# Ledger of designs, part 8: VHH binders against Dopamine receptor-interacting protein 1 (Dorip1)

Target 1, 310 residues: Dopamine receptor-interacting protein 1 (Dorip1), of Mus musculus (Mouse) (q4kl13)
Amino acid sequence: MKTLFEEIKASIKNNYNQDRSFWRPVLPWGGVFTIKAGRKAVSCTPLYVEIRLKNTCTIDGFLMLLYVILNENESFPRELSLHFGREFVDCFLYLMDTYSFTTVKLLWIWDKMEKQQYKSEVHKASLVIDLFGNEHDNFTKNLENLMSTIQGSYCSNWHCPTRVQEDQQRTISINPPQEIPHGNLIRLAVDELFCSKIELCEERGCGGLREFSQRVFCHGAPPFVVLNMQHWKPEDLAYVPYYLDLSDHKYLLEGATLFNKEEHHYSAAFQIDGHWMHYDGLRNVNLILLNKPPEFLLLSSLVYIRATEK
Key: E = the ipSAE of ESMFold2; O = the ipSAE of ESMFold2 at other seeds; V2 = 0.75 times the mean of E and O plus 0.25 times the DockQ between their complexes.

## First folded at step 1 (VHH)

Design a48 (framework vhh_8fcz_2; at its last look DockQ between E and O 0.20; V2 from the best seeds 0.00; counts 0 for: pae E 17.8 > 2, grease 26.8 > 24.2, placed apart)
Fold by ESMFold2-Fast, scan of step 1:
Structure a48 (fold): chain B 310 residues (1-310), chain A 120 residues (1-120)
Amino acid sequence: as target 1 above (310 residues)
Amino acid sequence: QVQLVESGGGLVQPGGSLRLSCAASGFTFSTYSMNWVRQPPGKGLEWVSGISSSGGYTTYADSVEGRFTIIRDNDKKMVYLQMTSLKTEDTAVYYCARVKYSYGRSFDYEGQGTQVTVSS
């Protein structure tokens, strides 16, 4: 909404010298946004003087990934504006470019999340917004229309009551492998979901063969895809494919989100110059090399960017 | 190859005006936020102003708010800084900057700069 973005513009203008972090190269966990006396932000009330963000690890890795994706190809900002809205994309890029990290998180919360998806409480002089939960509810649910897929199938038995079927999925979910991880397991699981195949029809009493077409994107191949890995144990990140073919489109590995089961905390790992670099918003250190993840880190999602022929 | 070329600097009396220009090439200008930064003699870099990719969002340092205006022309691949009511404290080398962030790596592209001197 234009009115909402106008209020966000006013908030950026009023607090630009207090919310900026030119010296921090990665998004920190959480954040604090100070409201100057006599000024109100779009989500503020006179009952508090600051907004405090908690448990933002559910969105932090994806916000960094989204920024990189938007800068990967000259067509991507235009394509993603059709999904997110031009004003959102414009404001998001500006806030990331100026290291306005707390404000970019507020932009996501105000524009892309519903109030029931997070806890909000005034405590003393602070409005506390708690994003505790999961990555899907807080971030990737917003990608459903961008990444939705459909697969058709038809049965060879013309008397089959479900002769022609369509399977539409809003998310791309890959079940955890049951075998010891190796370089072919993820590719095989992705191919099982996307590739054409012929199987015995499961309709009661049918006895026919069901032919499945290739799974395709409902709204064209998106600039990026997020594969939900359902907390697979990654043992070695070298087993993650560098590229995937999805419905005749080549996608290149950009990164992953990771879940720390013991701490109930999300982090991320990014492919930089052929190496896995670990990001954790709770640390004060820059990215660190991560060749083999600890057993307590589970693979939450994989992010791939659509390859260009250039 | 990213290239930014600043121009429009010079000597001006206090209270005067100048318009700085920055010509961009080697990237899709319309998809990037643009910034002006300055370096006063013997001091570090100071951020001055920023403008979003569409021109819909602008912001300014407190020291220049109300005196400077940042504008862009995406068709011409230009960003401008209109400076009015100049003060001696505005004396600096002004740089046009493209800033992008990638997983803890900052990609800063800035030109050669244009000198602004405010003195009587």
Scores: ipSAE 0.013, ipTM 0.417, lowest interface PAE 7.3, mean pLDDT 79
Fold by ESMFold2 at other seeds, look of step 2:
Structure a48 (fold): chain B 310 residues (1-310), chain A 120 residues (1-120)
Amino acid sequence: as target 1 above (310 residues)
Amino acid sequence: QVQLVESGGGLVQPGGSLRLSCAASGFTFSTYSMNWVRQPPGKGLEWVSGISSSGGYTTYADSVEGRFTIIRDNDKKMVYLQMTSLKTEDTAVYYCARVKYSYGRSFDYEGQGTQVTVSS
């Protein structure tokens, strides 16, 4: 009778100091959807009788995170409906809460992915959909409406040939700072992208100072942000900030996706009320309550949620 | 609500000094560049000085370079303009302003201003 989120929260009340598994599977890797055969004439053979999903780890972690985010604040389903569509959000929550996990993956694939983002073929009466690839191509690229930002700048030299500039980005990718070997490198990289600043103008022959405005979200501050971390190495990740200031809003660390290069496999970690969980769809025990925050040495993406308007 | 409140203006003689202050509230001060602009009597606004969000870079209009110093304190959310060797042409209402990101030159917010009068 409880939603999946309510069952996860209930499992957190156990204060056992060792890692514990959640008692039921959540978003298992892959999936099979069986198409019901009617009682019609058998001479009309359907093209396929089942749908099989492979390599779904490229979306599974983010689907789990999206589910958690939608349950963090009563306003988030309404706000995210403006970007994902009301029917998508309603169906997504319903399918997660009824444990229809293969179906919720099909919802993402058919409603949010373009055909060229995945491979599909019919093999022996099964439609096989293969999500081999990476999380950007299969998930975060489809967040461009939500994640788009813009930053303007102007040069103090009235004769600068590019005196006024604008930079729009469709996703949020941060890069490790060059020549700064220690410290809070993630916050420095975020500030380099988002904060207003004044730098020497790099236009040849100019000699002026270029003032950059604060980078802002094109469609307002979203309920969550995803930082793509493709070029970061473990030594760069000694500190993952609990909070970030983005534009005029405070964001709190909600979770991350992780990439295990040896397995070529994605997993995720997220928190609910300060309690961390690890999700890995390939494991029989695929949702584990951790006794401490995870070490983010295999980061693929960081996910932050908007704080309650402070 | 974004607020910028200027203070420290007054009447001084040529060659004198003043320090203007600007108290900021209602936004994440440490992520914005800040500026001073001024409006001389009967004239339009003119830009005076700017300072980066960290305070590491400063810039000045030609007319005030070497005489004015812009300073910020991110902990107290303050920006200052230290003015020395004041001239009668420095007479103006001085505003602190937040940098605007939009196409063209403009500022998001300006305070209510503080009057500086330099007269013999």
Scores: ipSAE 0.000, ipTM 0.184, lowest interface PAE 17.8, mean pLDDT 81
Fold by ESMFold2, look of step 2:
Structure a48 (fold): chain B 310 residues (1-310), chain A 120 residues (1-120)
Amino acid sequence: as target 1 above (310 residues)
Amino acid sequence: QVQLVESGGGLVQPGGSLRLSCAASGFTFSTYSMNWVRQPPGKGLEWVSGISSSGGYTTYADSVEGRFTIIRDNDKKMVYLQMTSLKTEDTAVYYCARVKYSYGRSFDYEGQGTQVTVSS
């Protein structure tokens, strides 16, 4: 299995000169939405005349990935509408396609986030919304029931006091294995979460074996999944699998989000027209052909997309 | 309505082989882990082997590992226990047992059993 960094190196070899000519909507960090005179909407007491967004990097990478995903397969807008709602998907695509960048972030904030997930205040007739935090709180936690899973387990001891257990998760978070395993550490961690397994029952004095069923998606296999990778070190990432089997469905690597610890800043990597790109909304040139492996960046999330069944 | 019917037991000499069968009906077989348990003469039940609902994982008690093989066929709704290198200690009534996961509940059911006797 090729690693993500091997694929990035191949892209660099093929595209030595940075190609800054890609004509695509690309989200900048932050944003300002000016309320024109005479509008009655987007007002509250106290009144304000503009909305300012700060620290939006916690959603920007994923919004870019969502846009890439929705444009890579003509059926995905319809499929994702079943999870996000048709109005959201239609508005999202329209706003991205018309370069309405602050408005598309406001769509996410108001339609998908709860008020306690961000700070907002009126300052000098400006509503300031601050998304400081992490990508999980501001994006992946808000994917509603898209990635909800459940796994049951049963102890073989008929008299075990906790014989039947259920574990429900609304997001997918994987941790590095604690051992030196054979094979790909990421695939092993995914299998630990999803595959059927049999382990010694942890009840003291039980003596039985606890069987875990395969973890399944509560609402059907989603068009894409996000693996939260916050606790992984670069040395643990020797191999990033190009595909995963998740609950009897094949998923293909679509992209990743990255974290700069020194700046407390998120960026992303994904493919556009077969070329790996690095997106960073904080930079003057915020979409760059990925010429070398991103140095000093930690893997935050991996994004996989459901393969066609053929 | 839920039924587990064991068969294939009998008298066998040490070192011999038997294949036990369990026919399941009255429930959605593919959603249950299945187990073999046994009751030796004058003793309590002891777990022998288990197989996950998909059939992808099998487990065995230390006393039978390497000699017994559990198999399931979800299409035929059958569980099997292939026993080889039988010992006198394997003499018992063998039961097929289901395990079901469900929200907040534990459900168990076992069949009527089949006698396995290993003697010279």
Scores: ipSAE 0.000, ipTM 0.129, lowest interface PAE 17.8, mean pLDDT 75
ESMFold2 (binder alone), look of step 2: mean pLDDT 84; pTM 0.858

Design a49 (framework vhh_8fcz_2)
Fold by ESMFold2-Fast, scan of step 1:
Structure a49 (fold): chain B 310 residues (1-310), chain A 122 residues (1-122)
Amino acid sequence: as target 1 above (310 residues)
Amino acid sequence: QVQLVESGGGLVQPGGSLRLSCAASGFTFRSYYMNWVRQPPGKGLEWVSGISTSGGSTTYADSVEGRFTIIRDNDKKMVYLQMTSLKTEDTAVYYCAAEDYYLGSDYEMDVEGQGTQVTVSS
């Protein structure tokens, strides 16, 4: 019957002080759908009668997160349409709303991925599409224009060969700082990347001071950010901040993607009222409560949604 | 009722080029993902290429990648297949097929009409 998770979800849905959707579509790993002959029958035997998707864990968690993001604010579909195209956003929402999960994965594969990024082969009357690989190539690469940032800097030494410099980054990568307290580690690492600062110029023989401006988004504050986590441990999930301030905009924690190195498998975790809910399309059909940080799952990425204004 | 009319096939020498056309009617063409599929003599249907609703993304079978280009014109309700460096193995009847992204059902490929015959021979 009613599970603990369903009771918690129902209780949360009754709290009208929430800034985000509490319904989470749960995508199964892979997918299969049948190709049928159309209205005008052609007398032929198809080379394949179905499409089979494999190793979709590289996109499944992000597709679930994208759906939540698109439903967080009425302006977000319009804003994301500037990067993904309005037809993509409209089709994506419709397919997710109607539980057409295999078709939504094919929409991503065929509309957003390049053919050379995945393997496809006809085997025993099935077209097999294999998305084995990494999250960046299969998903986050398409966010580069949305997520791109730029930071200016200038050196006090008039004769510095790199006196005025710009650092444009297409992705947001967060590395752990050395020897700082763990409870604030992620916030401090994010601030190190985004905040203005003055440091000794690193140009050989320069000796000047380099002033760095605040890092800003090239196309305005995006509806969401994906932070690529580098060298973070499973227990670091316990220290993820509920919100971040990025370029004077408040972002709320929605979820994370997790990587099992031994299995070469991605899963995800959603933050719901201070609790982590684990998703694994290969093992579970429902979200489950994480009572402790998983010992074998590396923190792969964090997803934050731009806070809705009252 | 969905109607798809293929044209542009013919006899061509190996290494030659052909442009196939598919004229669509009876549905909201802009809302459909479009595919080209082919049937070689004595074999089943083989998927060749696909194009997204906007035309912003294209995919190709490994056997034709680098040689074929799929294009669509939503205003004219047309999809095209530009074929270059044709091989004898490309000999087949070519069909265009639509799938509906707005109906919320699993993929259902409509194969319409008689197709257009492409013969690559000397």
Scores: ipSAE 0.000, ipTM 0.182, lowest interface PAE 15.1, mean pLDDT 76

Design a50 (framework vhh_8fcz_2)
Fold by ESMFold2-Fast, scan of step 1:
Structure a50 (fold): chain B 310 residues (1-310), chain A 122 residues (1-122)
Amino acid sequence: as target 1 above (310 residues)
Amino acid sequence: QVQLVESGGGLVQPGGSLRLSCAASGFTFSHYWMNWVRQPPGKGLEWVSGISGDASSTTYADSVEGRFTIIRDNDKKMVYLQMTSLKTEDTAVYYCAKYTYISGTYYPFDYEGQGTQVTVSS
């Protein structure tokens, strides 16, 4: 039996040199989970006999990306087990490999999300779970321990009220640079966040120079990072860097999540061995092999994977 | 006006064969994945098989792979489930379902028709 990842790689190989590859549905939007009665039934009638999921596009792209990342390097399941839990990682891989997609979404919902983050109601003996919202609330905020960073700073003015300061960020959010751009805007924005720098102190009436140390990961360099793209215009996204240096570690572009504002729908793009694919759980062809890297005009998030030391 | 009408069920002995049909109307049939789902007596719904709009891709639950074949005829707006080597555990009401759009929200398996009963016994 082939795993899902082995079947995807075989599909890429068999459809090499084509603009599109048609595959059986992977992580189709939504899902239905049937509650199996045990050999000895409970004494009471259950309130629902199945669970129905809708608006799962807020997590589907990231679940697909997480599955690809876990299969990129044998060390990543071990490293991510330290953050997600070994039982989660083992169960996630098993469920994806056995095409148990509704169950893998329930694993994320029950194990990683808080009940107030989604709407649920019983309708016609079905528990309906609605994940309508955004990727940050439903997925990326649960990566806080993996991606949190801290940056120290120190002002030259002895009378500065915030002379020594630490800035801890729970997630990595990238905003367009304020200055006239030169080169790659995304790389400039990342460097502004992570690199050491000296700037005028922003404290009112201070007038000192503030020295910022390099931003570092609170829990070590993670196997992957998610860059939340905020307030970017499509024209500013023409140049996505294929590598980034973060806290003295090299990261390679693995993929992206994409947002269609008109339909409030998320899709994703990712690469396997340099071959790019577009994933959209709503489409009857939901995984398409691309002949070149996609244009990231509807960018919501960028996903980078840590390069292994040679 | 979306309608799915299942037919072809009946009583069959273990090891037998049966072909289920689903007649679709009210939507652009060739643009949607079509699926078969089933509900065994006293159990919830379980997914059985799916076929892409252009019929280039098919997928099956592990329990039926090699025994069931899903087929579609876009000109007639029909989807079929050819069942062979039937087992008693295949006894269920079988429903035809599509990816669909309900009140601003996309939801798979939202319209499953009336169903057709398959009983494998005796």
Scores: ipSAE 0.000, ipTM 0.121, lowest interface PAE 19.7, mean pLDDT 78

Design a51 (framework vhh_8fcz_2)
Fold by ESMFold2-Fast, scan of step 1:
Structure a51 (fold): chain B 310 residues (1-310), chain A 122 residues (1-122)
Amino acid sequence: as target 1 above (310 residues)
Amino acid sequence: QVQLVESGGGLVQPGGSLRLSCAASGFTFSSYEMNWVRQPPGKGLEWVSGIYSSGGDTTYADSVEGRFTIIRDNDKKMVYLQMTSLKTEDTAVYYCARGLWSDYHSYGMDVEGQGTQVTVSS
């Protein structure tokens, strides 16, 4: 597979495009890619001449969001090249700019995913790649080193077995708070995770007070963050804050990913001029204005972009 | 359309032999290279052997070299795989596949039909 991938990458660098998705303004669900190859010794012959992608909704929304983020300002491609690699970012932008959507998905699959994370089979000279699963395994896991955080704490009890401790988290997971004051639950939940605090030490029999430092990013403030929304209700989409302060950095709302549990299908929404614009590669060719949160779409994640200095 | 029908599989003990057959229709058989491909349980497709259109040149995967022999009969539109010294690792569904020309200095294969199951066990 790596040999075939290198041939495709070389073709992209030489302005060869076998992708037929170029007429669509947004990523379609799935995709078809035709491979061209000459005669070789049989022992080196590939088993397929075409690649078919299915169930790509687990990555489609995030690929759309990544493209928008990379175009928000001139520093982001440079900064994200430090995480994804310059070659990846350059190829990604070229493919998105040329509407080579199946090829950009193959770039993600082969460059950023492990083979055991997806199913593949050959059928009638087509390699079928099935990305059925979840957003974390297929996309967001790759962001762990970009968005990792660490929080220190210490217990007032000298006999505490975990007196001085660090809590490193690879993902940012937001759970609703136990208290429901009025409407601003996501901001309160984020503050609960990031802000300094003092609470009862939860070590059995300790009885001390544990002081937590402010949670900070391990590798500096990233150009964007993804908040994994755990146990939130569809109604909460109406109360998503436009900005968040994370570790003394201001982040602005860019979008969200949404999950339809009945269909096992992911879609996304972009925040444009104060309105939610829905992206669904399975149903729509263009973005559609959301007049209200759809009753079957659960909030899966929120995406925020770091505010730029002027 | 192109149709390939595999047969000859079955249960055999380690060290045994089997001959697989593939009957082709719907294309000019003598103009195409033919191949055998297998899919072991829980694994992807693995190329096993190929034979050129004339029948003069044959190629084998390292894992079967010296144990398997691929043969074709253009008059009967058949390709065969003679398997000897079978190992438990040879357990798989076996498919025959037509070689296809392409423009990247290699050619792909059409994997057709339901295949034929070969089980090597004691």
Scores: ipSAE 0.000, ipTM 0.122, lowest interface PAE 17.0, mean pLDDT 75

Design a52 (framework vhh_8fcz_2)
Fold by ESMFold2-Fast, scan of step 1:
Structure a52 (fold): chain B 310 residues (1-310), chain A 122 residues (1-122)
Amino acid sequence: as target 1 above (310 residues)
Amino acid sequence: QVQLVESGGGLVQPGGSLRLSCAASGFTFSKYAMNWVRQPPGKGLEWVSGISDSGGRTTYADSVEGRFTIIRDNDKKMVYLQMTSLKTEDTAVYYCATYEYDWGTPYYFDYEGQGTQVTVSS
C-alpha cells in the first residue's frame, strides 16, 4: 500500500483533482475513478480505463464515522495510527478533506480488505468492484485486534474438566431483547459482558460455581468501540445510552449504523447534541434530522468514543 | 427496492433523433438530481447531461450541447433524454444515474440496469 500512498500524494500535490464532488458534502454511494494512461503507455492497451465501485454502503457509514472520530480528539489520529498505520490515517484524512471520496474507498479496499471479501471483474472496459455483503466482513473485521477482549474463569469444583478457561471475543455483540427496550438495557448487557460474576458451572455433572474475572481489552482501551447490535428494531434508537463505562474507561455515544432489510442497504446516524442526524449516501445530499425512529431501519451497530475522565 | 430502468434506444441514421426514457422507483425521485451517462464501444463511461431536482437547471457535456435536451417529470418519476442531430460518435450504451463529481462522472444507485443501446449508423 505504500506505493499507492506515494502515488496518491503525488497526484494531490500536482493538483490532480480526479475525485471531488461538487454535488454532495458527504460520501455518496458507489464511485467511479478514471485511470489516466501516461503517453508512454499508449502503445499498450489496458484491460480497463476506469474503476467502478458498487454496493459500498457496507463501508460508507463507517468511513464517515471514522472521519468524525479522527476529528473529535487531537490524540485520536496518533492512537489510530498505531492500529491502521500512519500512512493510512494521513492519506484518509487528506482524501476526506479534499472530497476524494472514491479514492478513500479504494484506499480502504486495497489496504484493509482481503481480495476474497469482494468481487472484482473487468466489464465494459471498467474494473468493477462490488462490496455487496455485510459491515463486519467489509469493515469491522479490521477492528477485531483493536477491540478484542479476554475474560478468565475458574470453577470451584476441583474435578471440573474445564477447571480454568479463557474466553477471547473479537467483537462486542449485544443480542436484541425479547422485553421492551429501555435506556438501561444496553448498559446492563454491556456490564454483564464486562463485569466479574459468579454463575453455576454449565459443564455436565459438575455442580460447581464458575467465577469470571473482569473482561479486559487485549490491547488497551481503544479510541472508539463498535457494539454489534444484531439488527435491533428502529425504536431502539430512543433507548441508546449517552455513555458507557468499559474496563474503567468512559465512552460517549458518537453514532450508529442502520440496516434496511428490504433494500439490503446500510446507512448511518450521528448523535449530535442529543439529536440523531441521518446519513444515507444513496438518498441524501446532507445529514437529515431524525424526529422519530425511521421505518424499516434496523439498528446494526453503535459507535462510542473514549472520553476524558475530567 | 430502488430501481432505474432505461428504454428508448435503437438503431438510427446520422442526423436522426431518439428519445431515451428512465423510469425511477423505490426512492423520493423529486429530491434527486438525475444524470445521463454513456459508454461507447471500447471506451470508459462519459457523462452526458444532468438535471436538478426541480428541473430548473440543466447542464450538458460540450460534445452534446445544443443537440441533446434533458427533461424530467416528477409526477411520473421519469427522466428523458431527447437526442437530435445524432452522430456516429454518439453510439453507446446509455445509463440513467444520479450524483455528479467535478470531473463529470456520476455515482450510481444500487440498480445500474443494463442501460439502453443507441447505435448511429448508416
Scores: ipSAE 0.000, ipTM 0.109, lowest interface PAE 19.9, mean pLDDT 75

Design a53 (framework vhh_8fcz_2)
Fold by ESMFold2-Fast, scan of step 1:
Structure a53 (fold): chain B 310 residues (1-310), chain A 120 residues (1-120)
Amino acid sequence: as target 1 above (310 residues)
Amino acid sequence: QVQLVESGGGLVQPGGSLRLSCAASGFIFSNYAMNWVRQPPGKGLEWVSGISPGGSYTTYADSVEGRFTIIRDNDKKMVYLQMTSLKTEDTAVYYCAKDSEYYYDAFDIEGQGTQVTVSS
């Protein structure tokens, strides 16, 4: 994880602070650099000669977060292989480890997205692929079977027309109040979704009480969860809880995706050494501290990783 | 989202000069290196020149070194290619290209390019 973080940081600095050319060899400066060029072809490498990707911000943050997640625990690659496929996970890790970032994006597009979800056109000798859209369609939709939950309910009124019900959700959407942010608001909203509760039955004319069981994961506790924050804006990222208890499992904060409403652009932030570190693919700066984000940056998603025995 | 609009091409005699312009929008211009690439008739894309985000470092293909100058104006979100001592082999469609947002592997070519023809 740390190794990847340092290498991503170095890559950003080298690409954006030096002129880039795919025809010019890299010249060393004052020391030894690790260069991944000249490696032999791998089975999952795309066969196209010229492919141009645009508007990849809808997947970039999640691809980086997925790599971090896969490296957090020895069991996670195996568990996620059951969902994504072993070949996908193996290829993804190989491409990330070799800094083949365009190829890893193409792997996601070809293996995990439907052609109808993106625009593609041939312009001269180049295939142009446009991922303009949203994070759900382009990335988190693929997580619905991993993170699906179910909650049962039962009305106290024997004559209720909907006495026994179940509510299955494919995504985890959290809607914390926007009025006055507090450190507990996200935790309270999560607990409201997952915990057992008793509410007035909403069935018209019923008047009974509906008892909801604890919400549980349909396929066991996933290695990570993505909470859709519906572009919520806390004044301070310190209001995001470091951990959440979901069902019977503890989850630790890993990061977030952020939405720039003025540019229609997504970025990401990582929890590193207790600090929020911002990554933005449109900027040529190193990761920057982001404890109090600008007003135009909204929380799109929060990513938590299941705590495991060391 | 990224838009690049090239202009300034035309017909010019050998030994002549042209200045190409590229107007950029849809990204933070001052944060990205900018490049010029060209496609001669019947050939693939050829990288011509690059300029760093702040304009302090420039680089050129061997075929154009000493004849072409790349310049940028971050306030106007423009990149330029000043071409001198033009040769018939410089005939090509010229494209303005941004470094890819994925740091590696690709230039982002969005415009239709501008045609440069060097002929008597």
Scores: ipSAE 0.000, ipTM 0.099, lowest interface PAE 20.9, mean pLDDT 73

